# Ledger of designs, part 25: VH-VL binders against Thymidylate kinase (dtmk-1)

Target 1, 218 residues: Thymidylate kinase (dtmk-1), of Caenorhabditis elegans (q22018)
Amino acid sequence: MATDQKRGLLIVFEGLDRSGKSTQAKRLVESINKKSTESGDASSSPSAVLQAFPDRSSSIGKLIDQYLRKEIDMDEHALHLLFSADRFSKNQMIRDNIAKGIDVICDRYCYSGVAYSLAKGLPEQWVRSSDVGLPKPDAVLFFDVSPEVAAQRGGFGEERLETATIQQKVAAVMPTLRDDAYWKTVNADGDLDSVEKNVFRIYENLDREKPFESLEKI
Short names: E, the ipSAE of ESMFold2; O, the ipSAE of OpenDDE; V2, 0.75 times the mean of E and O plus 0.25 times the DockQ between their complexes.

## First folded at step 9 (VH-VL; framework fv_benmelstobart)

Design r2 (from q3 with light chain L96W; at its last look DockQ between E and O 0.94; V2 from the best seeds 0.67)
Fold by OpenDDE, look of step 9:
Structure r2 (fold): chain C 218 residues (1-218), chain A 120 residues (1-120), chain B 107 residues (1-107)
Amino acid sequence: as target 1 above (218 residues)
Amino acid sequence: QITLKESGPTLVKPTQTLTLTCTVSGFSLSSYGVNWIRQPPGKALEWLGVIYSGGSTDYNAAFMSRLTITKDNSKNQVVLTMNNMDPVDTATYYCARKGYYGWGDYFDYWGQGTLVTVSS
Amino acid sequence: DIQMTQSPSSLSASVGDRVTITCKASQDIYDYVAWYQQKPGKAPKLLIYDASNLETGVPDRFSGSGYGTDFTFTISSLQPEDIATYFCQQHDNYPWTFGQGTKLEIK
C-alpha cells in the first residue's frame, strides 16, 4: 500500500576544504529538526539526520582517519575502495531513512571520493565505477568559495590531503562531475547567515514526489 | 570567450518541422545546461525547454508534445526539433546557457537569436 | 504556471533620472527573480539574478530588490545607453516565465 507519506530527501554537501560546507550541513539539519519540533505534528514535518563521509567513528572510517592523519600509509587504490566501502556501509541506513520520510544530509559523498582519486591520477573508469549503485542525491549543494576567502579561514594543512596542490587538482576535477540538473552551486563567500538562508530556500524547493533512484553513473 | 550561435532555416511552412542547432564555444556542454527561448515579434520571451549537462531534459508543457532537445557534447552542439509549425510559432529563437549559481534556470549567456518565419 | 506581471509597460525619463520597474509574481517565489536588458535587435542581457545579485560586469547603477511576490528593478541614474526593453523572469519553478517587458525611452 503506497503510504501517502512523502519520502525523505537525500542532500549532499560538496566543496573544497574550508568552503564552509560542514558548518552549513549541520545548520540545515538543526533547522529542519527545529521546525519539526515546533509544528507539534511529528508525522507531518520532516526530520533530518547528518551523515559525514568518511564516518571516522566506524571501523572503516578509523582506518581512513589514520591515513588522513599521516599515521599510516596506504595504496591509493586501497584507499579509494575504503572510501567507497565507507559510503556503501551506510547504504541501507540512507534508504531506510528516506523510506521513512527522514531527510539524510551528507557532508561529502561519492563526488569527493572520485575527485580526489582522479586528482591523484588513478584510472578514470575504475574510479568512477566503484560508487555506482549508491543512492542518487536529490540535490548536490556545491560550495564554491574563492581562494581569497578560503585562505582567511584557519585550520588548513593538518591532514594529508589538505595541501594547496591537492586542492587545486580537486578543484579542476569537480566541474567534470557536475550535473547541473541537480547540482546547485552555492556562493560560499558570504557570511554564515546569508549562506544558511540560501541553503534553506533550496531545501524547501526540492521535490519529494520524484522517484528515489540509485546512481547509474558517476 | 563564451559564445552561443543559432543556425538553421529561417523560413518554415505550416505543419513542417523546425530544426535549429546551437553551437557553443568557451565552455563545455558536459558542465552547463543549454536552454531554448523564443520571442515573437514585439512580444514577451517564452521558455521552451532545457538540456542539462548530464543529458536530462525538461520541457515547457505547452510544447512537450512537439519539442525535442538533444545534444552532442563532442561537437559542442545542441539541437532543437519542433514539429507541426504554425504561423503563431513565428519568433526569434534563442539558445542560452544556464546560470551557474543558485536555484533554477536563469540565463547568463545568449546567442544572437535567429528569426524563424512560418508562412505558406 | 507562475505569472510575472510587470509594470509599467513603457516609460520615458530624462538622463540622470531614477527609474523604477516592478514585477509581481502570482505566488511566493522567494528571491528567485532575474532581470534582463534587451536593446533593439539584440539578445537579452542578464543584469540581476536572485532578485538582487548583480551579474559580473554590470554597472552598479543597476540594482534589484524584493522577496516573496513583489520585486523592484532600479536604475539609479539613467544613461543614454540604457535605452532598452527590460524583462523580469522567475527562476523558482518550471516552466520559467517572463514578464511582459518595460520599454524604456529617453526624453
Scores: ipSAE 0.747, ipTM 0.898, lowest interface PAE 0.6, mean pLDDT 94
Fold by ESMFold2, look of step 10:
Structure r2 (fold): chain C 218 residues (1-218), chain A 120 residues (1-120), chain B 107 residues (1-107)
Amino acid sequence: as target 1 above (218 residues)
Amino acid sequence: QITLKESGPTLVKPTQTLTLTCTVSGFSLSSYGVNWIRQPPGKALEWLGVIYSGGSTDYNAAFMSRLTITKDNSKNQVVLTMNNMDPVDTATYYCARKGYYGWGDYFDYWGQGTLVTVSS
Amino acid sequence: DIQMTQSPSSLSASVGDRVTITCKASQDIYDYVAWYQQKPGKAPKLLIYDASNLETGVPDRFSGSGYGTDFTFTISSLQPEDIATYFCQQHDNYPWTFGQGTKLEIK
């Protein structure tokens, strides 16, 4: 009961479409859970969980999915708040897992929400305010990929936010959100296995002794 | 082009407070942390501290009781304040930008440095 | 604090020679080593980070390798302009610490 269990880590993966971040988030979760199994801990609880945002399976996420698939339109302020609400709907789940020693790896987080809304020209102070109070990541792994490498990957342009124009605007905005005290830029031009090794080294070096905090600004 | 430049006094008396200003150009202090490093004559470099792009700081424990780093993003300035200077603190003082990729602080752009002599 | 022990402390070599400098860390630092060149009276210049990644604009005669505690810096063919002091720096954990340097002279 009164165990000396170290807390879990909140690790956020951010990057533009086709940066490889989603693949790397999945690989990190798999690597953490594989090492847990190899240590002989056959518990019913995983050592890490993956949380993608938006969660397209929830009630809020289904509305977001319809917008992204061009099935409905909505006011951009309303959309921004729905993305924020989707994240806050997982607030307690994240905090509970961290308290239990379970790492939470997020595929996108509030930085995506802020960057896309700023790229659309919504008011900066308003946009940055809505996610204040979410759990603060222990690290944001930002996947930086050259335009040449990104262009060689398929699937661009199918959903509303995947156009080259929007991606360019998001790329211009994203540096304004960087805090290099806890943002770690990952060079994503390398092969998947090399990038995976770099990601795992960053993960291993994160400090579980620091207090788990909430975001006071973005 | 990316530049950093240290400015401030070159001669300080023992017990006085040193204040150095690093003025940056070609990048934003809202995106990059800036470190202070010094080099005593003929000796190895010593890291003093950092102010990160979000405003948080970390200091070398050997200096933390005497050391404050602040910044003003709108003025492109980072300020080092070091109290109670001693002749052993005679060194060239550099400001340097935190590298973009990977883990930890390595220093991709440096100022030219300013020699600070501490003597009566 | 992580100690970075660099050898040799000085080195004389001829133009065209291969030059090797080593650093040993007092604990495992993965590949988190940077290498700098410092010419007399000048600020250090970053050559390499993450043990082996060349900084933009650095000639490819410079290279680095290593993982864990033992790191190597190499100049494949020494040029006259390479007269400098070279030193390593670990970027694994606070405080960031530097090797004492290797003074490279051309004979």
Scores: ipSAE 0.796, ipTM 0.906, lowest interface PAE 0.8, mean pLDDT 90
ESMFold2, look of step 9: ipSAE 0.794; ipTM 0.903
ESMFold2 (binder alone), look of step 9: mean pLDDT 92; pTM 0.929
ESMFold2 (binder alone), look of step 10: mean pLDDT 92; pTM 0.931
OpenDDE, look of step 10: ipSAE 0.378; ipTM 0.808

Design r3 (from q3 with light chain H91Y; at its last look DockQ between E and O 0.90; V2 from the best seeds 0.63)
Fold by ESMFold2, look of step 9:
Structure r3 (fold): chain C 218 residues (1-218), chain A 120 residues (1-120), chain B 107 residues (1-107)
Amino acid sequence: as target 1 above (218 residues)
Amino acid sequence: QITLKESGPTLVKPTQTLTLTCTVSGFSLSSYGVNWIRQPPGKALEWLGVIYSGGSTDYNAAFMSRLTITKDNSKNQVVLTMNNMDPVDTATYYCARKGYYGWGDYFDYWGQGTLVTVSS
Amino acid sequence: DIQMTQSPSSLSASVGDRVTITCKASQDIYDYVAWYQQKPGKAPKLLIYDASNLETGVPDRFSGSGYGTDFTFTISSLQPEDIATYFCQQYDNYPLTFGQGTKLEIK
């Protein structure tokens, strides 16, 4: 749909639990929307929205949430496909927002899904194939944090996928998914305010004139 | 220890195709992009192009019609192919690893370089 | 293409001197500048990225500053092993481009 404004950006935040990525995703959305208000746009629609994956409030997401809280068990292949289905349930919403000039900031995406399933030992080709066709991010901001700093930041180890062992395996796998054509590494060991400034620098310099694409491989 | 090493012919005749191989060690080509840069005698460095960790490429438009960069992750090799060589293409050719933080379009490790002379 | 103009093209200084080298970009490149040292017969070595971030293992006598179009590289106290050619490089836009270099000699 033709408009007189530039398209929105799809920006994905990835990294270990307690890397500060969720806080930074929220801060980025707030900063974008604050700047739009200050520029006098006065639109009732936001300039950016936050989308966390999994969406624990949806029917699919409630099943995932029960698994993560250790309330149910599930075959690992079924779980992988449920995470993928959760992402595809937002496919059209993402594309519609991008077409309207609204930035979509994702807290986790298919790279988390692939990394956790590879860490569990599921077949690599199968694991990488299920999310093909999702919208391609304009950038993946990968929050690189030392294990020591990540461990200091909270109630680590409460949910099924939050153990130190699983997160160590995910930390080893996640860099193998890196494509430095569009992944940008963020040094997340520092002060959260300094990290926020660096995140906004990256955001400001992303190119809205490149075509919006779908993932053909992961 | 991270290393990059260029190999290939040091003498090429005009109109021939240059093929250089960059062999890497101490890092994975599936994690880091690799660039080709050259330095003509007495002149500034010229960026030729990059192959990213995911396999896509970007080329300097000035060389794009003659230039191909490919790789084989399992062999740790990146290959530069440049067609229709001319004496002005005489230069030291380097491969270099793309940087890790931020945009990363700086070069944190370089090969030793190989001088390619184009003459009859 | 973004032009990177270095000044001076050559420089002669004594051990212990403070040395400055500048690069000027033909357009705003924010802080997307790297600095390299190239010793005779060797490949370039990264010293600084993002205008002011010191690469791991680089001595703290090296520093960089700047934002926009004007960038400065400084050696606070020149050492004998610092004889080299120094280059700036921009990475705001493709093609990636380099300054012409500054040949540093010790008196």
Scores: ipSAE 0.698, ipTM 0.867, lowest interface PAE 1.3, mean pLDDT 90
Fold by OpenDDE, look of step 9:
Structure r3 (fold): chain C 218 residues (1-218), chain A 120 residues (1-120), chain B 107 residues (1-107)
Amino acid sequence: as target 1 above (218 residues)
Amino acid sequence: QITLKESGPTLVKPTQTLTLTCTVSGFSLSSYGVNWIRQPPGKALEWLGVIYSGGSTDYNAAFMSRLTITKDNSKNQVVLTMNNMDPVDTATYYCARKGYYGWGDYFDYWGQGTLVTVSS
Amino acid sequence: DIQMTQSPSSLSASVGDRVTITCKASQDIYDYVAWYQQKPGKAPKLLIYDASNLETGVPDRFSGSGYGTDFTFTISSLQPEDIATYFCQQYDNYPLTFGQGTKLEIK
């Protein structure tokens, strides 16, 4: 009798630059895995893997990285498709892990890709179509940070898309992609521990018995 | 300014269908879900259902068989349809926006409500 | 369904008094609790969400606490404009449910 092993969860972290999403994504993964280790029963406790998009270590991700670092230029359509390809390259990995009961935590996903492309003025129907068929997240944790707080955080401006103008446009577009059936907005102005607590709370309340689905639309 | 406003008939006969419209302003229905909640006179609030920004819906099981919520994003309107109305369904009906933070299944903005009386 | 048992059903206090309302959930609902103020003939107004987060624009004399099954709503110093019925609401699970309300009057 196939022990009805609960599936893993797909959790996506989205947000503007300096929203703290990457840090929190990592912390969530660490927290999940720590708990799994402490329980002594690896089979009964969820484990998690972190997947960043783009995967800058992959062949596709390297090209994207070169663009982001302003080392190469690229047609915006090509760039959009590369981002999509990067995500699809991990499609099987995500599905396999979910099937094994392993949680997949994504630092950025299709929503960032769509938001940036729309912000750049690419055709909406085309932009929203490229990622259809990807695994549907069980939750999108959108990190909402105030401009004032974001400005206080270092590391802004080194990459091509790290401009105030681009970020503002992306910020305006992102809410239009929201499906609050599975989007959870995280107040990212808080301290790290408070935010972490909120993230974990959301994580713990996710339903693993729901069918794992693919994105039909974005 | 964020506003919601309920409109529709205030008097419905038994067995008839109630149709209420919630018109929103100050936000997009593509970004926020809208809930329907009712309150019988002098009684507690009762959640009826929600239509999410993406268009999916959840209903209170008690009403699922006779309740439908739809929306038109372009018109900024959410529509509640409830069949087979009974005097027990007499209540003030509210539409309310789904909360922004966290799971968000709280209500941060409310319409003024519309009293619907079911009577022969 | 998750039941929210609110107490007391009615309360009378003086201006300046500390007022406390409690809500008990029939099961562990973490901090998925909101508190509303409803004045006569008006729609409810959100005061607190996630058990303790003050909604924007709400005076800081209002507060909430609790986690699990027991939740508390507090007015630190009651004002005349606070005359209303207050409701708790859970959103841990569907259907979303409300407490029966607490009618607050001023002596």
Scores: ipSAE 0.378, ipTM 0.800, lowest interface PAE 1.5, mean pLDDT 93
ESMFold2 (binder alone), look of step 9: mean pLDDT 92; pTM 0.932

Design r4 (from q3 with heavy chain G102N; at its last look DockQ between E and O 0.71; V2 from the best seeds 0.76)
Fold by OpenDDE, look of step 9:
Structure r4 (fold): chain C 218 residues (1-218), chain A 120 residues (1-120), chain B 107 residues (1-107)
Amino acid sequence: as target 1 above (218 residues)
Amino acid sequence: QITLKESGPTLVKPTQTLTLTCTVSGFSLSSYGVNWIRQPPGKALEWLGVIYSGGSTDYNAAFMSRLTITKDNSKNQVVLTMNNMDPVDTATYYCARKGYYNWGDYFDYWGQGTLVTVSS
Amino acid sequence: DIQMTQSPSSLSASVGDRVTITCKASQDIYDYVAWYQQKPGKAPKLLIYDASNLETGVPDRFSGSGYGTDFTFTISSLQPEDIATYFCQQHDNYPLTFGQGTKLEIK
């Protein structure tokens, strides 16, 4: 890195289904890039890319997608490892972008993978070990949505993991993964614009001078 | 019921080290950060530092050179150590739990505080 | 460091009065302001977080507003038990900082 170039940020959106995390992740990327364009100086303003996990367009992601769509069955251990592999497949991309000063915004990350597997009863030590070595997020934005609000939002129930039982179990597990040094819990019950503003403010407050690290533990 | 309680010496001599312990109940230290705040008599509150749920710490730069915060999750205890105490450090010391939402730290639960007097 | 300038330093009001306290931040801090009540000899108690969110269990006569640099804390109808010193606190940037406090008395 050039002595004067700030690194990019790795920001992860986590939360249950219908928490609004995907929408807000997209909005954040758009906002970052819009500002970059308006500044006229691409070198002085950060740009951002969006990465969803799983990447359903990739070979690994397609296999995961088939599972999620209930087209195939899969051993839970295999599934967990595939999710991890999907993330690791983007490891170099993430690191390269960060090194170039490009922000990487992730829709879900290792925490979802771990949470779902733990919720399914897989061994904790094993589950928490598979993603060690991935880039460590500068921030995890956890979207906390009330069941009442979530229920009002459509699109639930289409995929294998979109069941009330699974979601409840995942919800119970997620807090156990939290490190409030870099986890930021966002009240997701608010309107889109209010939540967006809050997300952006969190983004603005992140420190680009801190070393970029890898996950040593989950 | 969520509670925090400060304990330790209430009298410290100049140049000596202050050690305070915050014992918590009703929540896990693995889930919530704990902050230390002090208040000189009749004055405003001053943030000292925080130990997060994952064990990392942040300190007020004004105290960083002489302040250490540690914890033992299994004992539900957070420990503040401050070196080279001076009479100006006379204050009520509080431990407080980090709020749950959004950026930064606000404090949703406080200990009762312990008055520490630095005097010869 | 972010300075929180609180006003007034002290005020006296009657039971039933509307009371307003202001806090001005030295820079834009979004809505990241908390308000505390501290009674004599007691620890501060959280009343408001994120400028306008009422903490659970806090009476609804307490409220907060503001965005950016100017923030307001309000008691809609002052009660005898509200005698205390009130503090604002910013949680936008470290180090965390407090206002100097407002001592509220009842006439």
Scores: ipSAE 0.761, ipTM 0.899, lowest interface PAE 0.6, mean pLDDT 94
Fold by ESMFold2, look of step 9:
Structure r4 (fold): chain C 218 residues (1-218), chain A 120 residues (1-120), chain B 107 residues (1-107)
Amino acid sequence: as target 1 above (218 residues)
Amino acid sequence: QITLKESGPTLVKPTQTLTLTCTVSGFSLSSYGVNWIRQPPGKALEWLGVIYSGGSTDYNAAFMSRLTITKDNSKNQVVLTMNNMDPVDTATYYCARKGYYNWGDYFDYWGQGTLVTVSS
Amino acid sequence: DIQMTQSPSSLSASVGDRVTITCKASQDIYDYVAWYQQKPGKAPKLLIYDASNLETGVPDRFSGSGYGTDFTFTISSLQPEDIATYFCQQHDNYPLTFGQGTKLEIK
């Protein structure tokens, strides 16, 4: 009888700026691909890929980038929809990689989009509805960092959504999006190497046999 | 202060339905899952199931045909319903909060437990 | 189901002694073991999760170690207030399973 082929995992990294999440997303992808090479997997495809949101290189992402760099202004509803469209522009790529056994590690996802728009005071039901139908993560790794440790890591960036004010509002909203059926909280106060080991252990234990689903609500 | 407290009947007749309520304080049910665990006299603890912060559930397969866990976030209540009780179901029943960090269900806060006796 | 075999079932020790309790899992569970303290008529209290992570507010005389299948829980210097039943729990896979407990008494 034929053996089951393992699907890829969709793993989403979320957290506030200066939580270390982007560094950890890159490290996880690198670790997966290095282990695949060491196990003698001769396939030409990578075992994991990194997908950051927004994708600033696309036509949609270029508009988002201009907004974030303060080069243009935009209605907040239009901006919300552009972020959502950016994610949906990768919908099929994500599903294809998962079907091929390739893990997809997302640096931010719809939870960032929803949290920022709610923090700005946009209508909740409208904000939550636009990303329904995206692939459901197998896990959301939420990087929880104390204010003391975050302050030690440096100052704020210069982009529109990187201010202390918006970050505080997002921190207040993000818990309302948590579902501990598949959200895993990572203590990000430790050094990068200790956090990396913890992240990899969580990754190793994720269940590839569960059906791959779409989000029905956010 | 984080607390959980089990309440409900302490005596149930065989075949009847047990309903226990876990009332929580000091945390939101929209942020944390709650588990039910029981201990029969002289035996090890047995995990019954969990309701997650998002409202979905997982049950121990040994009990899932007669077990339902529901909640009302606004009332801070988690409700265990177990049908067709039998004398072997005599146990102390606990509710416990799912731990915040890392993997799986360990329980950072427990209720005091309530002894439920099933007898004619 | 993952079986957790805890030993000893009971233990008697003097104040100041080093106390060790073990749990063995029937399969590899990484370090996903928690340890609890329970006094009669009281709620269980989490001491350790992930085999070695001390829960907030737990004294540092309590420690845990292990990876894979063999796990130990240690009280480095027994205090009178440590009289309780202690039990392990694996948190790797459903159904979650527990050791039978160790009743700790002072000689």
Scores: ipSAE 0.798, ipTM 0.902, lowest interface PAE 0.7, mean pLDDT 90
ESMFold2 (binder alone), look of step 9: mean pLDDT 92; pTM 0.937

